# Miniprotein binders against 8-oxo-dGDP phosphatase NUDT18 (nudt18): the designs that were tried, part 13

Target 1, 325 residues: 8-oxo-dGDP phosphatase NUDT18 (nudt18), of Danio rerio (Zebrafish) (Brachydanio rerio) (q568q0)
Amino acid sequence: MDSQSSILEENLEKILRGEGLEFDSVAEQVDPVTLRKNVCYIVGAVIFNSKEEVLMVQEAKRECYGRWYLPAGRMEECESILEALQREVREEAGIDCQPITLLLVQEQGPRWVRFIFLAEETGGSLKTTAEADDESLQAHWWDRKSPLPLRAHDILSLIDAGLKYRRNPWFPVTQPVDFPCHVVCQRLFLTFISSRADADDRLWLLMSNNNTSHHPRLPIVVSFRTYISKAVSKLIEDCMPSSYISVHIRGILGVQHNGRIPGKTDGICFNTLVLLENTEEGAEIGSPPSLETDCYRWQEVTNQGLKAKIIERIKDGSVLPFQSL

## First folded at step 7 (miniprotein)

Design j11 (from j4 with I6F W8I R10Y T39V)
Fold by ESMFold2-Fast, scan of step 7:
Structure j11 (fold): chain B 325 residues (1-325), chain A 82 residues (1-82)
Amino acid sequence: as target 1 above (325 residues)
Amino acid sequence: GSDTVFIIIYVESPEELRKALEEAIEIARKLGADEVYIVIRAESPEEAKRFAELIREIFEKLGFTDIEVRVEGNKVEIEAKV
């Protein structure tokens, strides 16, 4: 009936499938991010063979020479995230690969973001010591048990995440999609759930309140000098009154990046699932917290199928993990 | 887990601060949070700096060792591992 509600529902379904949406506007005026100038993106691969041995590369870098690590490296200009992944694996390990899914996104402020993939071998040949170069000395399939001098032990949790996903996927395949962006930002799927015994759950989304727009829009928060996760908390803090509000950043539904035009498309948009709860003692809540601003509004999700999908993703944590370092 | 509980508190006096912090910590523990991010909004930047000093003292007395307290204008941000 309502064409605006239909457009919103279509956009929500696209985000839930890991697809992208075009940017309309960013409220904050910030300088575009540029690779190697003010932002650094790292890609890393967790690749298993049929024996569940993990692909490792021996470092050629002076500071960690001879130590072993996952295939990983910095994204270059004019690259997509997936192009960078495939290039790094080929350069360091000699094999061709295809990504299965993102496993984890880590951040250290807006200047450093790491994308960890589960990927599979599709060809090539394992790099040998005869092929040693500046990228790596050699590659090896590690049984995960034999002694191996590691560059750092942080990769052990990454390998475990890959094994866990391979054995029992807990979120849908999530791949970067090709959409240009000039800033690092989050498009928020910011949710509030009212849950009572003997009643159907009710669900609300925070929407951008643009009276001149013919399309309903989800909020976008831009990270410039702080952690991306902190930008979500700042939005909630800025728009809600005094109350005990718990904010659960559940994870990432999608990643949008292009990277092909340096200085113009080096940004990233994360479609982020957030659960908001009012934790005041004794509060049985039928409605989301009141807002202190006219910039945003609560919109109830009345489509039963869509509501059920969103609530299930939230309760099961069926989203790509996101960590601040 | 990586879940963070974000608690927003408006405090009008130092006497209310201890009670509000204790309640916030109790709520975070009840929810099973690994980390608590608490924001306290003061009436002035000067009051925010005073609150930051009191918060450090309160958390130390409660036995916490992994706490970061920051002041930004009239806002005090606390990050603590539960």
Scores: ipSAE 0.006, ipTM 0.402, lowest interface PAE 9.6, mean pLDDT 80

Design j7 (from j4 with W8I R10W T39L)
Fold by ESMFold2-Fast, scan of step 7:
Structure j7 (fold): chain B 325 residues (1-325), chain A 82 residues (1-82)
Amino acid sequence: as target 1 above (325 residues)
Amino acid sequence: GSDTVIIIIWVESPEELRKALEEAIEIARKLGADEVYILIRAESPEEAKRFAELIREIFEKLGFTDIEVRVEGNKVEIEAKV
């Protein structure tokens, strides 16, 4: 094993632990993203009390006045994602909270992203009608059964996801981390698994042939004005345009956000796990599809422990889910 | 849902289009995906527009109500919940 293989293995372990990569690079000439100018991030909280009642807030906004929703709101400049979450819950519900994990990332193109957290109450006091302001009219613990006029029913699936995770976690705790980034992008773990009856599973990762970096690099696709599915499709078109290929986006391994880091940008990098299946007749099942470019290469993961860990995350769907709206 | 399957297809005829779409939906269901994203490449922008109309009809006949079909040059992009 050479030094490049050692660096790759270290980087893969860091991403699997939800950590960021400091030496990541994206196209230098792409316009940076900034809150209030060209991108909007929303944070939302699913919080349960000891009775499994969920925290709800009554809307003060004219368009949805008096209707109930989860504590949620827009992220502000110079905030980390976690700081935005804690501020919104405090402003709308009156309580202090600590995030347990991200539950879901929802996207509506690269301009709109919503981060849904499972969080727990750590202090404060439930907001009353006497404390009504522009942020909310009041907060309440909802038994999930009594009639309550909701702003929208989309939160019912979010509440269910929170309950499921709380009772039986199916992916590791995943929290956003602060790392330099000036765009919205996907770092893609495009994987191929070879399963032969007479041998152990083999694992391959698509790697970038970036000649300007001494570190092995996973492909990075800038998501500006594209959905995650389009970003993945773009990578496939760039490396395997003539192939009939099925690609399964499993979910998110980690979230890197510029946050409070100097640079005055609100870029985000998603470490996204993707499984490639070659269903084309005549293809060799024991090896990944041939690439039609010198910009990328297939790299086999030969470290047995690391390989097993990655394959397990893929097969079990043990990753933070995402949803396109 | 959290899982999306992407399928890239080259199609030369309307009959191939129907079969390819049906296969794409079947693959997505077998993989347990909630959504399928299909990219179809045509030989011209005019052909892409014709494919888009046929795609809308095919998905309607297959009982789908939550679909989005977009045309960009010689490409047709489809997002459907399965």
Scores: ipSAE 0.172, ipTM 0.640, lowest interface PAE 5.0, mean pLDDT 81

Design j8 (from j4 with T4V W8I R10W I27L T39L)
Fold by ESMFold2-Fast, scan of step 7:
Structure j8 (fold): chain B 325 residues (1-325), chain A 82 residues (1-82)
Amino acid sequence: as target 1 above (325 residues)
Amino acid sequence: GSDVVIIIIWVESPEELRKALEEAIELARKLGADEVYILIRAESPEEAKRFAELIREIFEKLGFTDIEVRVEGNKVEIEAKV
């Protein structure tokens, strides 16, 4: 194995373990994202007690006054995602918590991202009506069956996801890692699998041909001011514009963020697993589609252990879910 | 879950659009996706506008009520729940 293949394998292993890679740069010339100016990040918590009752907070805001919801709120300047989560839970519910894993990342439009966590109680005291303030009126442990006037019913699927993960995890613990980034972007594991009845599966990854880089690079696309689907579609069009292509965004392998410097590090880098589906013709020839550009190349993953890990994550959907709203 | 499948299609005629859209929807269902994002490339912006109107009609006839169709240059972007 040459040094480039060795470095690639090391980088892939890091991402699969939930570690990050330093954010370099993106080809697109874009302004840095800034909290409260052009992006909004929401954090929310699904927390169960020993009886599998879920932590709920009663809204103090005029438009949803008195209705119940999961502890959730907007990220502030100079916060990590985990710091925002712990602050929101303490402000709204009085509880100290520790995140167990991300459960879901949601996007709505080009500038809104919500991070939903499964977390556990580590201390504090449940907020009472005597402590009511602008953040919330009180907090309760909800049995999930008794009538409770909800702010919105979208949280029911979030609670269900938390229960499912708590009882039988289907993807590895995934936590945000502390890496500075100035844009919202996707680092893509864009994969192609060749499966034949008489042979082991072969795996290919799309790689960037950066002549100035000393290390192999996964493609990075900017998702700021666009949906993840559109950002991925743009990359596919740049590489394979004449091909009929089907692409499945499987989910997220990792989340990189460092909000320490307002206006400079408010961005997010998602490490995103994407499967390029075999057409009937592609399956017959057993190789990935030819690229119509010199900017990218297909790299076969020949390391058997690493190949097996990646294929398993793809086939089992063993990745952090994402959702467009 | 709400996995999204992206399908990029090139078509030359209105008759091909119906077949391509039906195949795209069935592929998304087969893959277990809740949503499909379809990108259709036309030869011109004028053709893209004509395709967008036909696409809206096709999806209505297929029983879809939750769709978004957008035109950007010579491209038609479709989001539909499956």
Scores: ipSAE 0.190, ipTM 0.643, lowest interface PAE 5.0, mean pLDDT 82

Design j9 (from i3 with A55I L56K A79V)
Fold by ESMFold2-Fast, scan of step 7:
Structure j9 (fold): chain B 325 residues (1-325), chain A 81 residues (1-81)
Amino acid sequence: as target 1 above (325 residues)
Amino acid sequence: GSDKVIIIVWIRSPEEARKILEEAIKIAREHGADEVYILIRVDDPELAKELAEEIKRLLKEAGVEAEVRVEGNRVRIEVEV
């Protein structure tokens, strides 16, 4: 007879599907982020037509006048990430679009985040030179082979990522979900895997103690002041200060953002998959590292289906890429 | 994909720095990571300063671009692989 999933298992399944969880408190005191004051979010679109030509816009800005780039721009107050994407594409290229998936998230301190989407055309009309304005001069479908003066070559890797995903998706469709958050933070699937010969893999997650509910919660680290790597490093230092370990940030399982309440919910919560390895010479490989604090505990994932899903995502790298610039 | 590997270690002497850097870069390449973030912890802030200088020297000799920062008894290193 099958047992019903615990609340923890239900929450883990939600995150694996790209859904969100209600944002709770963070352990560290931190000032809320405010769009346009101390945080900047950029959205960009990779859109292909039926011929696999990519949508390009010709820049109207003096600094890059006449050069071509992907439709991209800054998020504004009171809009969601998806609303910002659709607005930028409409303003610069004249077309309506729908997002297919996030392709890549990039961060650059201090407090800069870029969301790149694969999207599809759903309507509108391609912007012509007769419609030129301060947003763009025109839009064009680029065959990716003909000479075209680009504003910057960083977009070539973004276009390639879009093509790769279209032909062979390596992670599930991942879209931002509406959840209010006042900081830029990471909710961590901090995982430890024990792989012994002649035994099934075992999986542990790091869990926070002393939550407001009677159910365990995943750790949340604030990345607003620093890159995610420094935020994760701080968590490891807090719970395993004497351990010799490596931590591999695999990528993003989900993105939570509201943005509709100015100055109160301009934050973002990333659900982030992280692999911990004990690299101490002669280390016991069957158990996660000992914790030196009561604030966290290791929780074994005993549900076989859930365990298999998490381990597969880790080993295959089946997660939305996350880059620090 | 591209991602980061974070390595957190205790070091007792500057002589351990080369082994840690070599191991960190190897681990990053094996996992397909683009960057390595290394946090080195020591008992003595003076040792942290000595380690930072040794690490800067090793990275320069290897032709590797990196950011090295000292914060009390900690040395933080970001290396692009």
Scores: ipSAE 0.133, ipTM 0.616, lowest interface PAE 5.1, mean pLDDT 81

Design s10 (from u14 with I14Y W16I R18W)
Fold by ESMFold2-Fast, scan of step 7:
Structure s10 (fold): chain B 325 residues (1-325), chain A 90 residues (1-90)
Amino acid sequence: as target 1 above (325 residues)
Amino acid sequence: GSKLRITIYVDGYYFIFWIESPEELRRVIEELVRLIRELGADEVEIEIEADSPEEAREFAELIIELFERLGFTDIEVRVEGNTVTIRARL
């Protein structure tokens, strides 16, 4: 294989393992996002004890005073996603924790993102009513069955996700990795599979023709005026406007962020797995959709091991859920 | 008429609205008061992104007038090109 194909394969393997790639500059000049000015990142923790009771905190805020919720809060300047998680759990529940894995990511537009973690208790002491402050009134281990007045019922699905992961882990451990990014964007594993009854599956990836680097690059889409999930659909419309295609955002392979330099690296890059299915009548059997742009090209994945890994992630759904609210 | 993008920030939540008229904006802002009270929040931040700086300022002035009428205080305004950010307390 040539050196460019080898570099691409190494980069694909890194992303499949939940590792990151250095952020390439976006072709369009976009102003950096700034934490607490025009983006908000929320971290939340699902933590179980040995009895499978879940950690809850009693809200001190006026609007939900006395109601119970998962430990959660906003990221601050100059901290990582994991540092924010550990700080919020300590402030609200009094305990020290270590993250096990990301369970899911939720978004509401390009400026609000919530990271939900499964984490474990490593120390500290459960916060009591005698320690009540502006962060929380107290913390409690909830049996998930006794009546408890919740701030909101949205957390029930988050708790359930944590339990399902513990009983039968369905994807690799996924942790945010420290790679600086100044915008909210997605690096796309945009895939097309050709399946024939008499042959092995063939796999193609959409590749960028942008000449800003010396090796093949996956497409990067920036979320500016729409939901993060809609940025993928806009790219598809721009590249394949005449095609009858189904777009399936399978989920996230990795999360890249490093907010340690305020106002310059407050962005996020999601490594996102996307499946295209061509449903066009009379389309050439087994061919990916025709492109109406010179900005991108289709590249077949011919490495059998790498191809099998990517197809497995697509079919089995072994990816981090990404939900638009 | 151009569509205006408004992002409303309240207690960790961000809501994006595409506004086509001043009347639609008025309804969104009035509904926001109910949301703020239901969440028990007392601070909001609104970001307006328009196609021109003049358009952004006109809509910012409308929002400030609506905020004053609805009882908001401590109104802070920041203008950056086509983007205006308004922060206020209820």
Scores: ipSAE 0.000, ipTM 0.148, lowest interface PAE 18.1, mean pLDDT 78

Design s11 (from u14 with F15V F17I E31L)
Fold by ESMFold2-Fast, scan of step 7:
Structure s11 (fold): chain B 325 residues (1-325), chain A 90 residues (1-90)
Amino acid sequence: as target 1 above (325 residues)
Amino acid sequence: GSKLRITIYVDGYIVWIRIESPEELRRVIELLVRLIRELGADEVEIEIEADSPEEAREFAELIIELFERLGFTDIEVRVEGNTVTIRARL
């Protein structure tokens, strides 16, 4: 209705499309993360040829010598997530590639994050044993059925996810977007759905209660000395400790990263879709849980088109998957 | 009985080791930390689920001492109830 409501709706639509928002509202007291010092980012590629054979590389590293794995490796300083992906695939497999979408984000605490991509071959040539080096011994297209000594079996679910997406995408193309961030954080679509048998669903979003902001803001939580998933749960526990609710990270709507300046832009901002479920038996409540803080407020989404889009993403699981390892 | 989970970060990969109700916990941890160091790990995370908060604190102190003895200088400790998480970087 007003200028503030229209700005909020515009920003929500941008995030739902996988676009970014400027990061300008987080506690300045949190130290920046730095690649190679206190965070490690891994990129991995699932690439299929026209026969649905998957690209594999034979490990040259002592610990897993001769075993096969997806093209994957650690991000280097000054590169973007997509640049790291293309570099790793070229170094290990000899081929050029273009990312189609992120398939999965995995964490092991705030210090280790892995980005798995579905990508397509655009050029180059498969690395042969004559080209063996410290990066890999060779690359091969695997039929996914013939015996192949794998470094680890964790990639089997990644390959299956890629194949599933390739055949029938269940979430929109989601690519990292260029926005600088100095910490690992989440901008939260923290949702509560009020569902009654006799009425349309009502949708609520948790909003930051910042009186100095020129536009309404979604909450931002920083992962400091804890798992990315636990940072969300801690926020909920702190603002509604008396509520019988469970916190479900549905997935990632967007990934914001720059990486150009070591120690200054090595952070990541995830735009995260979170669902609060009422755990109280038999409870159907028309309103979201009462907040025990003045730092946040509940905002009902009354725009019917926007509400429908958000509820659909939640119910269909139409979001980039996120896993804690 | 106490439970021990060790996560090793090596050259962009992750290795999990899980030990449940270990006897001679100090010796097991010393051997594992030496192994982890020999592998050239970037980072090690140890999570212990103890039988009490007091035991959790005792285990945290023991593991910090072992990491310090083995040359790890960046050690972070988190204690939540019966659970202790220690992260060390070489």
Scores: ipSAE 0.000, ipTM 0.200, lowest interface PAE 16.2, mean pLDDT 80

Design s12 (from u14 with F15V F17V V28L E31I L35F)
Fold by ESMFold2-Fast, scan of step 7:
Structure s12 (fold): chain B 325 residues (1-325), chain A 90 residues (1-90)
Amino acid sequence: as target 1 above (325 residues)
Amino acid sequence: GSKLRITIYVDGYIVWVRIESPEELRRLIEILVRFIRELGADEVEIEIEADSPEEAREFAELIIELFERLGFTDIEVRVEGNTVTIRARL
């Protein structure tokens, strides 16, 4: 039988590898999210061929008719994030694809999340004008230099991110894992680093103070009527209202979703890496902020290997990027 | 002071605009129309935080009329105190 510390360390290692954990509790009672009612997920693909030309599709929608964009679209009921990605690419471009990694996750308002993937072609055939339908008019490999009328220019930064990752990955491959969730929530690696000139860095994690649990739990925060990023800030304000601290969402370590059960599992759980920094000049930097609640506690990470891995991910920014728009 | 947030949802593209006063809304109407046309927006969400429930209703009516003129047909309105959220889909 493993000790509580050993179980925690195993769970932290799993999350650092992009693996999932069972979603077994939330701090508050909130209504489940439902696709097409109160939540919208967008998937988009950055796909390069051997010449580093990027896959583009020509829009069939009246409002942007004839303009070019990345294969992208809304996730539908009863599908996973990866199934949505593969369906959109197949419908719009005629291509079968395999995801390589998530490149970024973006949020807008309390109900909108976009997942951008780097993916590779595995089969199919490029959609031609003879195959034009309501999904798209055709697909084309774009050299990224020739004039091409774009629907919008936001994709240029996405294409650049894909090229950068393809040439020199700066974070580990991160793929959605199949774990059902009924709300949009975050499991937090909420970290505090204590640095002193003559000593190794010390690392602290915020832990859920639940003595009835058979193993240690990281905090789970639910996004309801608020931005995912704001839910983190709200938790911190509730726990540490008198502290002079800044909150940095470093990025996402993992994404848990299984939308294949109709109306019950349209939620998402993000494993989110968060750094707290003391902003007060001359403040004590040796200890994490005092908590004004019995719901959470600070737990020092004393395993040297695990501590080093977490600190390195924070300092290098070796995590899937997350952006609030 | 009244606050107004406009979020435009487009597959693979988002536009977010914050307006701090009612007079700024009038100045942005033409820009909003151009954004919708240029981006091919299929869903728009507007959040209004007014100084009174009466003001919130006035803003809701103005924005509903605007989206009807732009061709949006699926318009949902939610009112909570001084806050009005309007969602419109093509």
Scores: ipSAE 0.000, ipTM 0.205, lowest interface PAE 16.6, mean pLDDT 77

Design s13 (from u14 with F15I V28A E31A)
Fold by ESMFold2-Fast, scan of step 7:
Structure s13 (fold): chain B 325 residues (1-325), chain A 90 residues (1-90)
Amino acid sequence: as target 1 above (325 residues)
Amino acid sequence: GSKLRITIYVDGYIIWFRIESPEELRRAIEALVRLIRELGADEVEIEIEADSPEEAREFAELIIELFERLGFTDIEVRVEGNTVTIRARL
């Protein structure tokens, strides 16, 4: 046990609990992202009543007029993700809500990210046709079986995910935490698991070799021209130029965002759990792949409890789902 | 020899191949077919980066033929210099 190992273990435990870490710096020099200029964040809510009917909103927009969808909309300047969620639900459905957990994060490049929440009703009144406005025509509780003209069928899988989580949660409650960030980026738990027939599993993490850091750093990858998932693959290609390597983005451990100062804090940091696998036939998979750079190193996790927690989250897929569209 | 980089995005996996021979390309294609079948994947994206635009196009044509034989009906192709990106959906 040294002080650096102790600090790393504390930071890993915080991330596993869905907490945040200060975003100190990135190696890449990029301009800050800004809402309504170069990034768009969408929030959506899956809300059930006691009968497991789901809250639906009738669209007022010309292109989808009269069709039904989940309460959803674009984040505005000077909002946190949770503030945007509560505002959209109130504007479109007339009710007050509290988030239970994130259910899913979807991306379409660094310019479009959607956050889907499971939330619960805490007050307000269901919006009626007499209250119709530009935000929505009305809101209803849908039994999920009666005919209803949907704006799009993509929400059916979102509703199913919400029901599954309500009945049997498969990952811990995960909420956005208030940490300022000026870019869209990922802090990576890039893991390698070594298994042997006669020994316990060993676990390795990729660490940044930054001599200016006062504490051990997990790699941070910035997304500015590609899918968020592709930024991970670029890092792997730069560090391990090898054939027969696969990477599985298991999911998200945490979401860090502030949003209250436009142009300075409109970024997002995802704490992302990634499994690296050597797929080469006949290879003895006892050690992580050798690195073709001195910018990173492999660090073994020797703390038995922490190692077991990380391996369990990987094997069970016990993380917030993440999808590229 | 010609160097070819292939990156495959399928059902949450990202797979890299550096191809320096026709034999390696054939093995990479065989591995991709096995993976698609085992995962039951309905969407696959492949990025091909070559030493020339002509080389990238030649390999892209082989990959498109493969997707068509596997039953993918929605195939999108994007070309940027020496890089070709193919997205296939059932």
Scores: ipSAE 0.067, ipTM 0.585, lowest interface PAE 6.7, mean pLDDT 83

Design s14 (from u14 with F17V E24L V28I)
Fold by ESMFold2-Fast, scan of step 7:
Structure s14 (fold): chain B 325 residues (1-325), chain A 90 residues (1-90)
Amino acid sequence: as target 1 above (325 residues)
Amino acid sequence: GSKLRITIYVDGYIFWVRIESPELLRRIIEELVRLIRELGADEVEIEIEADSPEEAREFAELIIELFERLGFTDIEVRVEGNTVTIRARL
């Protein structure tokens, strides 16, 4: 009976394509996350013109008045991540834009997330000083070389990432998808790879053993009081309290956001690619670490095409970058 | 013999190191500040399983002082018999 394996493989393919999946796990009682109450989401845009000049806005805020920065701002209630991006760019720079891809997801603490996009100009006109308001004083195209008083230098790496992607993309176009979610959580592609000189690489995924589920499910970890990255570590400590394991968050395969979906929540689910490596010198790497719980199990990925896709994403780093600040 | 587990969070990497030698444990604790600085850690969890409750408290006190010297401001301490768990965040 391969019906459950087929459903799992379909779900894995959907996640690898950046699509959303329903959150059907029974989570502990946690208040829904909502903007302006207990979470803060920032969107920012890297936009180039034909001369590879980058769109900049002059800050109107007291603390950074007159300094220049990328168009960026806080998401508002009842909007999707993409709607927030387009609104912020329009309000601060006067132009219309379309997102090309997410470039980077950054976190700082348990309830602050920033989504950085590479986007392109589709219309509008640059905001002038005559149009100055509380959102920004003006916008212009920066050649990235002339002296310009920046609000902060963190954007220089963001601009570089945008240029790199624009010239030679290293991961697939990744866009947030509107999907029901009431918490900040991660669905984990928690992977272990075994290599032997005389055989093909073998791949395992950690699966949930929930008695209420009729199908194999990837683990869901809810972030409540700590960094998103820390939630992954907590799951691993609960399942395999081994001292000889390194955990590498490779990046994000997809972003699901409640946004405009009916309900008063701004929950987000990150589909997160994680690599486990055994750090014990001379250790047998033929099998994944033993689990000290009945809540999870290792499942080998035997579908050759699917295995190859997952291993390629891991080895090439072909995944949306994720950074803790 | 005393055991120490260190979990270090750096730019998406998480490291577990277990030390099971009394001689090495004391030397590594003395170098812990340098190790954390070298890796640029923003979160660190240390679990100590000591040979006695008295030894556990002595190690806890030393490690709290080390985290304070590193600029960690959010330090959580849990003591259970011979085991001390210390979690620190910048």
Scores: ipSAE 0.000, ipTM 0.166, lowest interface PAE 17.3, mean pLDDT 78

